# Designs tried in a protein design chat: VHH binders against Epidermal growth factor receptor kinase substrate 8-like protein 2 (EPS8L2). Part 23

Target 1, 157 residues: Epidermal growth factor receptor kinase substrate 8-like protein 2 (EPS8L2), of Homo sapiens (Human) (q9h6s3r46to202)
Amino acid sequence: MHETSQYHVQHLATFIMDKSEAITSVDDAIRKLVQLSSKEKIWTQEMLLQVNDQSLRLLDIESQEELEDFPLPTVQRSQTVLNQLRYPSVLLLVCQDSEQSKPDVHFFHCDEVEAELVHEDIESALADCRLGKKMRPQTLKGHQEKIRQRQSILPPP
Below, E stands for the ipSAE of ESMFold2; O stands for the ipSAE of OpenDDE; V2 stands for 0.75 times the mean of E and O plus 0.25 times the DockQ between their complexes.

## First folded at step 17 (VHH; framework vhh_surovatamig_d1)

Design o5 (from n2 with G107N; at its last look DockQ between E and O 0.92; V2 from the best seeds 0.71)
Fold by OpenDDE, look of step 17:
Structure o5 (fold): chain B 157 residues (1-157), chain A 123 residues (1-123)
Amino acid sequence: as target 1 above (157 residues)
Amino acid sequence: EVQLVESGGGLVQPGGSLRLSCAASGFTFKTYAMSWVRQAPGKGLEWVATISGSGGSTDYVDSVQGRFTISRDNAKKSLYLQMNSLRAEDTAVYYCAREPFRYYGSNKYFDKRGQGTLVTVSS
């Protein structure tokens, strides 16, 4: 049985990857986000990101209502965007379900846990799903250790 | 359960004003961009205005720019639409809609909306 991870995130933007939107690559999407950020046009939205062996889920903070479900097979790409925005720790997801003619690019600021850790969790889930591996438990164990170590180093508030 | 309940619609003469209200419940209201959309008789759904979660930013369809004002009270979990200088073409059922995450570009995504309130502009 795989563990469900939960992260507090801030949604920054979602783009459709389409020529009509002048977004044909992930780099285009990043550039557009940077542009919007520089113009202070980003509308942030607080939410929860859950990761398990089946899907990525977005949830309302208080009600825990499911806002969106991304089954792992629909996740085409995940990566981090670090230190390029006023948001220093950003997770990027490219998702496309069977009903979508074009994939979406989602950007999330990871304000409590570094985007890299969230990314590693997601990648391990994807690897397990795609390749039949069982690496995610070890990944999560490592993350817990890292978080504990950081907490031990940080001075009390 | 997510609920959005619109009110304030009615009959008004051209040039008149109305203020619509939407009462929200069942979710973290302050985190969401909220929108008004409308559907005129025999026409499709049309986006009217959006306001950011904090209320600090707004966006309007061109046809209502300068006449309509979207606002919100996060403490009251309420969304408003002040409509001035109303025109016959503003006649529609107006819906309060939640924008779960911001799409930038031509596309807009609303996952929840209320039952609507009818606005009729007629002499």
Scores: ipSAE 0.828, ipTM 0.908, lowest interface PAE 0.6, mean pLDDT 94
Fold by ESMFold2, look of step 17:
Structure o5 (fold): chain B 157 residues (1-157), chain A 123 residues (1-123)
Amino acid sequence: as target 1 above (157 residues)
Amino acid sequence: EVQLVESGGGLVQPGGSLRLSCAASGFTFKTYAMSWVRQAPGKGLEWVATISGSGGSTDYVDSVQGRFTISRDNAKKSLYLQMNSLRAEDTAVYYCAREPFRYYGSNKYFDKRGQGTLVTVSS
């Protein structure tokens, strides 16, 4: 019944949003990421980001082992960050569950499907979860059409 | 299904050397930062060293800097710790640990570890 989407992403960094880390806003976290990138201190990690109607999941590429699960109610913010780094298409997520005293900010480079499409998927999942709507199936259908149209620019094999 | 198996522990004299190994299976080893952590008798866990997934970057706790070298062989899915100039305070159970993804800042998070290998430094 529910549609599960899965994206190849590169995890760039996770920060704790805490005054002691000098990170009290997403803008602070973005500045910190830019700082780390300029020092070549980002340790990228390929993984799968899976979106369904209950959660966002981070999975191992080969085994699909769950590395982390973010139930949709714990996702406070989804946002794109474009053209501020050496990475052209970046997604950020702010998440906090009941066991965390401070939220986390997670950054991903979206290297296959652009961050705007991944973000729209996540936003439609959040809206459906919080507002009881059925936006996500049409969002995903629109994404498949956009991908098909972009591919039709290329000559067939 | 994720398995981390440490080996190479033993009894050594102060000033001696020992090389620990960790065999990894059940996950895409090369993409994960890997760490050694240790637990001295009656003490909590202490982070020792971390190496990036590619092996290109390393970090060490101050007390082992210059004496210990972390390394990995991604083709063999193996993590290593070369320990030189061992001291009595290095006596601990050493664990191979996986970071599921990178947290930056003062705290470190490990989701998997092995059963450990005992290193005893005594004369």
Scores: ipSAE 0.463, ipTM 0.713, lowest interface PAE 1.8, mean pLDDT 87
ESMFold2 (binder alone), look of step 17: mean pLDDT 81; pTM 0.818

Design o6 (from n2 with A33V; at its last look DockQ between E and O 0.17; V2 from the best seeds 0.00; counts 0 for: pae E 8.8 > 2, placed apart)
Fold by OpenDDE, look of step 17:
Structure o6 (fold): chain B 157 residues (1-157), chain A 123 residues (1-123)
Amino acid sequence: as target 1 above (157 residues)
Amino acid sequence: EVQLVESGGGLVQPGGSLRLSCAASGFTFKTYVMSWVRQAPGKGLEWVATISGSGGSTDYVDSVQGRFTISRDNAKKSLYLQMNSLRAEDTAVYYCAREPFRYYGSGKYFDKRGQGTLVTVSS
């Protein structure tokens, strides 16, 4: 049984990847986000992102209610967007379930744990799911060490 | 079951004011971005205003900017629309609408909507 990882994140935006929305690529989505950010039209929402061997889950921080579930097979792409926004550490997810005619692009600011670590976790989960590998335990172990080292260097809040 | 029940509509003269209310139940109200939409006679559904879950952010269609105010009381699970300086073109059935998570703040997509309340602005 694989470990469930949990990250505090801020949802920034979700776009439909469709021509009608002028989003035909991930780059289009990023450009749109940058534009919205520059106009201060981003409504951030704090939430928890959970990663396990089955899915990515979004939970409300207060109520712990499930806001969204992304089974791993529905996750088409994960990517970091670094230092391109007023949010320095952003995770991008492209997800499409069987009921959706078009995929969604989700943006999350990773404010506590670097987006790269979250990305690596997700990628390991995806690799394990898609390729039958067992990479995630080692990935998580490495992350724990990195986080520990960082905590040792940073002054207490 | 998710329920949205609008109230407060009625007949008002141009320049008048109304306050609409929406009572929500069957879901965690504070978690959701809420919106008002309206449908004028013979016209399609039009987005009017949106408010974030916390109530800290709002957005309005240009035609109502400065006249309408959207607000919410999460403790009472209620959404409000204060409408001032009403015009004939504001005549419509007004609906309380819930935005699904993935489209929060969009003002474009709604997964739940009430039965509506009629607002008639006429001399």
Scores: ipSAE 0.243, ipTM 0.609, lowest interface PAE 2.3, mean pLDDT 91
Fold by ESMFold2, look of step 17:
Structure o6 (fold): chain B 157 residues (1-157), chain A 123 residues (1-123)
Amino acid sequence: as target 1 above (157 residues)
Amino acid sequence: EVQLVESGGGLVQPGGSLRLSCAASGFTFKTYVMSWVRQAPGKGLEWVATISGSGGSTDYVDSVQGRFTISRDNAKKSLYLQMNSLRAEDTAVYYCAREPFRYYGSGKYFDKRGQGTLVTVSS
């Protein structure tokens, strides 16, 4: 896979976008997560989210087994969630493959690299896939610059 | 078409054993975390067991730990639940459930389940 980026994330929840679940929009899904989180402890799963020019992949961080492969054409929406959850940096993905009658909404806490950077990577991959652009190399270069600036505050041993 | 079809339920005496099967079709089975959930008459869904896509990781609700074993055969697109030392409290409709992600101690978050297979434990 060419130009594969990898991010540590914590999966928070996945919901089916379906009228019978009272989830007909992304905002409905966000409200459901907020409501559920206030009443139950949500057990998170640590994962690696990989972005390449064909798909988004989720791997279990301990075993590195592939948990999910989302081909870019199946990704309907990528979005950050700000100021609506107790987690400071949340990424939301809406995915639907050809075998599904309804899409899924997936929520991740981005605890390593902020959700906005992960989102920008994904959006550039989607744009390149769907519009034949070459946005992603510049996006990743810009992210490397931002990461170097952050390291000036917490140097390695 | 995405389908999950459970089988192997039936009537058993306390202390007996059953093996439940779930045949999956219409999706890339090996990439999904799979679970068994159950619903006793008049009760909500209870998560029973979960297995990773590769089969390398499993987890169980405390009440079945040591008695039930979840397994999968990715070549046959099949999920299994070996149920030993069955008790009256295990009486329920059992569903296999597809979920992209594991939720420790909860089967509440699933995106597809089958029609179920009834397990009745009585003496």
Scores: ipSAE 0.006, ipTM 0.279, lowest interface PAE 8.8, mean pLDDT 80
ESMFold2 (binder alone), look of step 17: mean pLDDT 83; pTM 0.844

## First folded at step 18 (VHH; framework vhh_surovatamig_d1)

Design a11 (from n1 with G107N; at its last look DockQ between E and O 0.90; V2 from the best seeds 0.72)
Fold by OpenDDE, look of step 18:
Structure a11 (fold): chain B 157 residues (1-157), chain A 123 residues (1-123)
Amino acid sequence: as target 1 above (157 residues)
Amino acid sequence: EVQLVESGGGLVQPGGSLRLSCAASGFTFKNYAMSWVRQAPGKGLEWVATISGSGGSTDYVDSVQGRFTISRDNAKKSLYLQMNSLRAEDTAVYYCAREPFRYYGSNKYFDKRGQGTLVTVSS
């Protein structure tokens, strides 16, 4: 059984990747997010992102209610968007289930843990799922080490 | 358990006013955009208004713009819809609805809604 990782995130936006929405690529989605951000049109939503060997899950912070489940096979792409927005550490997910004719692009600001670490976790989970590897335990171990190192260099409160 | 309970509906004359309320529980209310949607007799569900989690931003369907005001009290976990200058075409069951996360574009996604409250505008 693999460990479940949990991250506090702020959902920024979800776009449907469709020509009618002028979103035909990830870059289009990023540009649209940048535009919305510049106009202060982003509506942030606090939530928890969980990562395990089966899926990515969005949960309510207090009740832990599952808001959305993204089985790993439905995750087409994960990517970071760094220092391009008013939100410096953003995770991008492209997901599409069998019931969707078009994929969705989800943007999450990673405000407590850097998006890159979350991304690495997700990528390791995807790699393990897609390629039959067992990379995630090592990734998580490295993640813990990074967190510990960062804590050691932080000034006292 | 997520609960949304609407109230405030009733019979009102054209030109009248009504204030709807929605009591929310079972989730982190302030972290969600909330919406009012309505269903007129014999018609489909229609989006009416949305307010951001913080309450700092709002959006309205054109037909209610300038007449309806959506607001919220996060401390009370309550959503409101002030309806002024009511018209016969505003007659509908009004539902409080939760957006689990914000979709930008032509489509809106609501995962939870209440049982609704009936608003009847008639002379």
Scores: ipSAE 0.727, ipTM 0.860, lowest interface PAE 0.7, mean pLDDT 93
Fold by ESMFold2, look of step 18:
Structure a11 (fold): chain B 157 residues (1-157), chain A 123 residues (1-123)
Amino acid sequence: as target 1 above (157 residues)
Amino acid sequence: EVQLVESGGGLVQPGGSLRLSCAASGFTFKNYAMSWVRQAPGKGLEWVATISGSGGSTDYVDSVQGRFTISRDNAKKSLYLQMNSLRAEDTAVYYCAREPFRYYGSNKYFDKRGQGTLVTVSS
């Protein structure tokens, strides 16, 4: 079943993973982001992150113009970065298209749906794409159940 | 859909001033960092200045620092470049450019630009 998820996110930064930029690992990139954040040099940008069975897409928040498309085979890594930054829920993606000699690392603050859920969606899409599995429908069902549980409110004493 | 239209270029003497404008449409202007880039005759594109989506932060190439001021009006979806103390070396076609999202480091990527406005600084 072809399913498309869409998440409101804030883009924080993109770095080229290159020795000339002193970024050769995701840990280097995280450290650079923390440095920029402590100096108030992060320029946040609202956008939509869309996940389907073929690609990850970045869309303009208002017009939904496609800003970027990452075919799933070009996505090398998805990872959460929790509580290491001023932003409590951060997703990191490492992507390298066939025309790029070096990967890019992209950071997003997940201000609507927490980064772990977005990450799990992406990971299941990657697994289905690369291993021929059917994990993503179950993953999305689990997310829907978590949302229902979050909406259940116990009254105060 | 996305449109960027520059205006305000012209012929000016050294030491003079010009104000460039860029009208934006077809996207959520206030959410994007915007830049001016220029191309002198026979040369490649050179980055000049960038302003954050909110307008609260700016950055300039060294050669224009203290002479040029980038600004924006998000209500009018407009970007500006105030150019003072102009020199012959500032002669170029100036383009308004959008960054689709922020790259940090020495490389910048622009996915949209206008047709440009010519600035000629000559006696």
Scores: ipSAE 0.587, ipTM 0.786, lowest interface PAE 1.1, mean pLDDT 88
ESMFold2 (binder alone), look of step 18: mean pLDDT 81; pTM 0.831

Design a12 (from o1 with G107N; at its last look DockQ between E and O 0.80; V2 from the best seeds 0.70)
Fold by ESMFold2, look of step 18:
Structure a12 (fold): chain B 157 residues (1-157), chain A 123 residues (1-123)
Amino acid sequence: as target 1 above (157 residues)
Amino acid sequence: EVQLVESGGGLVQPGGSLRLSCAASGFTFKNYAMSWVRQAPGKGLEWVATISQSGGSTDYVDSVQGRFTISRDNAKKSLYLQMNSLRAEDTAVYYCAREPFRYYGSNKYFDKRGQGTLVTVSS
């Protein structure tokens, strides 16, 4: 018994965190993403990001074929990246399984539900998994209320 | 079930040309960037070229830039590699490969590939 949430996202890029790529930190990866965006070199891809109490899953937007599975223990970091490029709401994930010598950094534009809410879902799933907490059901209930409040048409900036 | 089937390989003289084809099935072909990768005898897998979902953008390894052209036909679910000015070092098994999502940099990740088609460039 667990709740599964699912978000429409656009995958922007994945980088290997490796000195050979000049990416030794999350800040390096963000800087590289900004450079690629400014050169119009990002090939965006719609997909589903699914969160449950065991893993984060990337699914094909149409067929829901599983493209990748990140067991929660392999998720090292979840972080929002706001207003640093043309994508206003970006989530990053740092993942490394036992067979990888270097972690990967994955970037997603969160266009349906803002990255902060997706991040809070993921953080509550990680906390429940690693610390035996029961945070996630309340987190999701709070998100349902916030999402209802955000159903109105937003004014232009 | 995802399937990728390559064809068009063969024996060719240095300076010659070949066109490789890849028939895709079992997935929404147009939604994925697609690549050609190759494996020379006794070597590891080497990335050759990638084409964007729409076919509007391409990228090549330096050694084939200007000689090879990757293309796709989304209506026919087909990927192509036109290889011109072939050299002995192009001898390899060529594989059609799917990127489940795009990695940037020197290392790429492919979750599906075909059985390959052999290209031999020999005098």
Scores: ipSAE 0.579, ipTM 0.772, lowest interface PAE 1.2, mean pLDDT 88
Fold by OpenDDE, look of step 18:
Structure a12 (fold): chain B 157 residues (1-157), chain A 123 residues (1-123)
Amino acid sequence: as target 1 above (157 residues)
Amino acid sequence: EVQLVESGGGLVQPGGSLRLSCAASGFTFKNYAMSWVRQAPGKGLEWVATISQSGGSTDYVDSVQGRFTISRDNAKKSLYLQMNSLRAEDTAVYYCAREPFRYYGSNKYFDKRGQGTLVTVSS
């Protein structure tokens, strides 16, 4: 079994990817997010993002209550949006479950960890799920090493 | 366990005022946009108002704009709805509702709501 990763994130926005919402692509969603951000209309919400070999889960930051579960097969796309917003490290997820006629685009600011690390974790999980690979353990190991290296560069308090 | 408990409903004459309260528990209240929704007799659920996590931003359905005020006290984990100039069409069960995460656009998503409190506006 793969380990469960947990990241502190700030939810920024969720859009329905639908023509009626003027969002037909990820780029449209990004543009809309930028627009909202520029108008200071983003309502940030702290939460935990967990990644495992089965799903992505959103949890309440304190109670650990599950807010949403995204089984990996429902995750259509993960991508980073870097340095395009006042939120410098953003992860986007495109998810669609069997009950949804349209996918949702979720944006998360990764405020404690780099969005790229979260993205790599998710991508490895997706790859393992979709392709039967076993990449995620190595990915997580690499992340640990990166964190260790960064800590070694920081001056002692 | 997530709990939302509404109070403050009652019978009021047209033009009157009521203040609804919602006591929240079991989750990080300050991290959630909160909403009031209502259901009139024989009608579906209708969104009324939403307030941001900090309380700095609010949104209202057009029919209550200028009459209703949504507010919150994060320290008390409480949500409020001040209703002024009440109309007969405001008669409904009012629910406090949690937005687990913010959907922007025409669609709103609420995952938790209370038992509701009845507001009856009648002469």
Scores: ipSAE 0.747, ipTM 0.866, lowest interface PAE 0.7, mean pLDDT 93
ESMFold2 (binder alone), look of step 18: mean pLDDT 82; pTM 0.829

Design a13 (from n1 with G107K K108T; at its last look DockQ between E and O 0.90; V2 from the best seeds 0.72)
Fold by OpenDDE, look of step 18:
Structure a13 (fold): chain B 157 residues (1-157), chain A 123 residues (1-123)
Amino acid sequence: as target 1 above (157 residues)
Amino acid sequence: EVQLVESGGGLVQPGGSLRLSCAASGFTFKNYAMSWVRQAPGKGLEWVATISGSGGSTDYVDSVQGRFTISRDNAKKSLYLQMNSLRAEDTAVYYCAREPFRYYGSKTYFDKRGQGTLVTVSS
């Protein structure tokens, strides 16, 4: 059975990767985000990120309305940006569908779960999709174990 | 179901004031930047103003800067546009629009929009 993972995230920014936008690389996008963050110009938007074997989905938190669907083949890159922003745990996605002439770069602050875990989940999904592997179940199992371990170490609030 | 319902439009004389309201439902209102856009007769859609989800940041088209004020009440899930010093060129149907993602740059994307409310500025 294929599982759907769900993460609470804060959308920070989306950039078009285009020369006209002065964003020709992921690094350019990161730099721009850093600049915006430093100027406190980031408008955070809470939402849910779902990961499954078919796509990444962004949902409204309360209504569960689908805001965006990124089929896995449209996800070109997944990366974390850690401790470089006022947001310590950021997930970066580069996505481009067939209707887009340029890819978009999306930044999400992972405020409840570490961006690395989300990234690993996404990467496993991508690997399974691209390479015909079945890595994701093991990845998710590992995540559950990590969460359990953390719960055992952290004192109750 | 996402709903955006504009109100407050009407006939006003040049120099007059009007306050538009938008009632939102069906989504987590506070999590979205909201915008007012307008369409004048025979013209295309024009962005007017945007306010962040928290209400802490706003942005305006130059032609309305200093005259219009966008605000929101997240508890009431309402968006407002206070329009002062109205001009004939402000005549348009005004729409409340949801910005599902914040694009920084030349692109602005709205996925939901109300039916609009007509503002007519005429002597």
Scores: ipSAE 0.777, ipTM 0.888, lowest interface PAE 0.6, mean pLDDT 93
Fold by ESMFold2, look of step 18:
Structure a13 (fold): chain B 157 residues (1-157), chain A 123 residues (1-123)
Amino acid sequence: as target 1 above (157 residues)
Amino acid sequence: EVQLVESGGGLVQPGGSLRLSCAASGFTFKNYAMSWVRQAPGKGLEWVATISGSGGSTDYVDSVQGRFTISRDNAKKSLYLQMNSLRAEDTAVYYCAREPFRYYGSKTYFDKRGQGTLVTVSS
């Protein structure tokens, strides 16, 4: 069965990975984001990020309109960014479809489910897509168990 | 469905003023940066101004800086452009446009726009 996960995220920025923008690596893009954030130039935008076995989708938070679709084969990289921003939990994605001459780097603050869990979901979806495996259901089961454990934390009797 | 409906265009004399409005529906208006873009007769599209979702930040093309003011009312889901000191070269169809998410640097992308409202600046 095909499972679709959905996460509330805040889009922070998208950059073109191009020398003309002085962004030729993920580290360049992170440095640029930090610079813009320190100058209060980041315009955050709430979205839903969906992960399924075909693509990563960005949706409008209210209407559920699809804002963007990243087929899994076009996702070159998923990575967490910790302790380098005023946002505690950041996910980055590098995406390039066949018609783009340069990839894009997209940054999201993961304010509900931490970026590491979102990243693990995405990585398992990418691995299943590339290798034809069923790793993702176990990844999601583990996340559901972690979420239930966190919600049931009570002081001992 | 996403709708953007511009209004407030018309015929105005050089040096005059006009206020454009854009009514938005079908999406989380306050969450999106919004822009005005224009197309003069026989010309391509030109970006005019952008405002952040909160309304706290604005940017303008040099040719309108100091004459035009972009604003928004998120409670009414409305975007505005106050145009003062109008010139003949401001004659264009003006479109309200949405950015689906924010690119930084030289790239700009608008995924939705309205049908436009005509502004004619002529004697």
Scores: ipSAE 0.541, ipTM 0.761, lowest interface PAE 1.4, mean pLDDT 88
ESMFold2 (binder alone), look of step 18: mean pLDDT 82; pTM 0.833

Design a14 (from n1 with G107S; at its last look DockQ between E and O 0.87; V2 from the best seeds 0.00; counts 0 for: pae E 2.3 > 2)
Fold by ESMFold2, look of step 18:
Structure a14 (fold): chain B 157 residues (1-157), chain A 123 residues (1-123)
Amino acid sequence: as target 1 above (157 residues)
Amino acid sequence: EVQLVESGGGLVQPGGSLRLSCAASGFTFKNYAMSWVRQAPGKGLEWVATISGSGGSTDYVDSVQGRFTISRDNAKKSLYLQMNSLRAEDTAVYYCAREPFRYYGSSKYFDKRGQGTLVTVSS
C-alpha cells in the first residue's frame, strides 16, 4: 500500500454504545466525554492513527505495535468535535466489527494535524472502499497544499 | 513482542501481607493504564485495581479498597500490588493486565495478560 497516512493523536476515551451505559447516540457519547473532561478524569494516551485503503490502525507511538485494527467496512462513522472541550480538535470514530453486539465510540485529540483534515482523509478512504471511488489521492494532495500554506504563514524574522 | 511477567505470589496467613510485581517489556509502558485482575479457584476473572500511565491516579474494586495499593515504576517498567490485611477471599491467581486504550463503563478490555502468580491465603 502506497497511500498510508499516519497521524500523531491522543486517545481520550472509548465508550460502548449501549443503553445500559446511557449511551445510545453519538451525542450521548460527546456529552459523556465533556463531563469527564470538565472533571479532569480523562487519561490521555499518545498513539499513531494510521489510515490506508483497507483499515484504520492504532499503533504504539514508539514500537509501532498494533493496538487495534478497524477494517474500513467496520467504521460506521467519522466525525469532528470542535471547540466543545478543553481539547480544541477532536475526532470521533464509531466502529463495530461482526463479532460485537454493540458499537464503540472512540475519541482522539488531533494535536499535530487538525481533526478536520484527519476526518477528510478517513471519509475519502471510506468512500473509496464502499463506493469504488478514487477520492483519497486528491484529498491527500489537498492536505499537502494546506500544510505548505500553513508553513508559509510565519516567516522567520 | 509484549510480555508481562508476574511474581511475588505465595502462601500467607489471613491478616498477612504480600507484594506482587510485574515486569513489562515490548511496549511503551508509561503510556498505558495497567491493572491487576484475579481469578479465584473455579471463578471468572475479577478486576482488582488500575493505575494511570503516569501513576497519578488509581482505582480499586470495593472489596480491596484500603487494603491493596497499586503502584508503578515507569523507569523500571514495573507494576506492583501491595496486598495487606489479606483474607481467604483474596486467594486467587493474580494477573498483570494491559488496556490497549481506555474504555469507560462497566466493561474493561485487556489485550495482554501474563501467566499469573498464585496467592493463597489460608490458616
Scores: ipSAE 0.358, ipTM 0.648, lowest interface PAE 2.3, mean pLDDT 85
Fold by OpenDDE, look of step 18:
Structure a14 (fold): chain B 157 residues (1-157), chain A 123 residues (1-123)
Amino acid sequence: as target 1 above (157 residues)
Amino acid sequence: EVQLVESGGGLVQPGGSLRLSCAASGFTFKNYAMSWVRQAPGKGLEWVATISGSGGSTDYVDSVQGRFTISRDNAKKSLYLQMNSLRAEDTAVYYCAREPFRYYGSSKYFDKRGQGTLVTVSS
């Protein structure tokens, strides 16, 4: 049984990847987010992102209510968007379930943990799911080591 | 458990004013965009207004622009809709609705909604 990781994130935007929305690629979605950000039109929404060997889950911070569940097979892409926005550490997810004719692209600002670490966790989970590997435990171990190293370098407040 | 309870509906004459309230519980209220939606008799659900989690941004359907004001008190976990210059066509059941995510585009998504409060505008 794999460990469940939990990250505090700020949801920035969700776009439907559809021609009618002028979003036919991840790059289009990023550009749209950049435009919205530059105009201060982003409505941030705090939530928890959980990662496990089955799915990505979004939870309400206080009540822990499940807001969304993304089974790993529905996650088509994960990617970081770094230092391109007013939000320096952003994770994007492209997800599409069987009932959706078009995928959604979700953007999350990772304000407490770097988006790259979250991305690595997700990618390891996806790799394990897709390829039958057992990479995630090692990824998480490395993640913990990185956190410890950072704590050792940063002076106490 | 998520709860949304609307109040403030009633009978009002054209040109009159009414203030609706919605009491929210069971979730981190301040983290969600909240909306008012309405359903007129014999018609489908219509979006009316949305306010961001912080309350710093608002959107309105064109037909209520300048007449309705959506606001919120996050400390009280309350959503409000001040309705001025009411018209007969504003007659509807008004619902408080939660947006679980901010969708940018032509579609809005609400995952929670109250039981509604009836607003009747009639002479």
Scores: ipSAE 0.720, ipTM 0.861, lowest interface PAE 0.6, mean pLDDT 93
ESMFold2 (binder alone), look of step 18: mean pLDDT 81; pTM 0.832

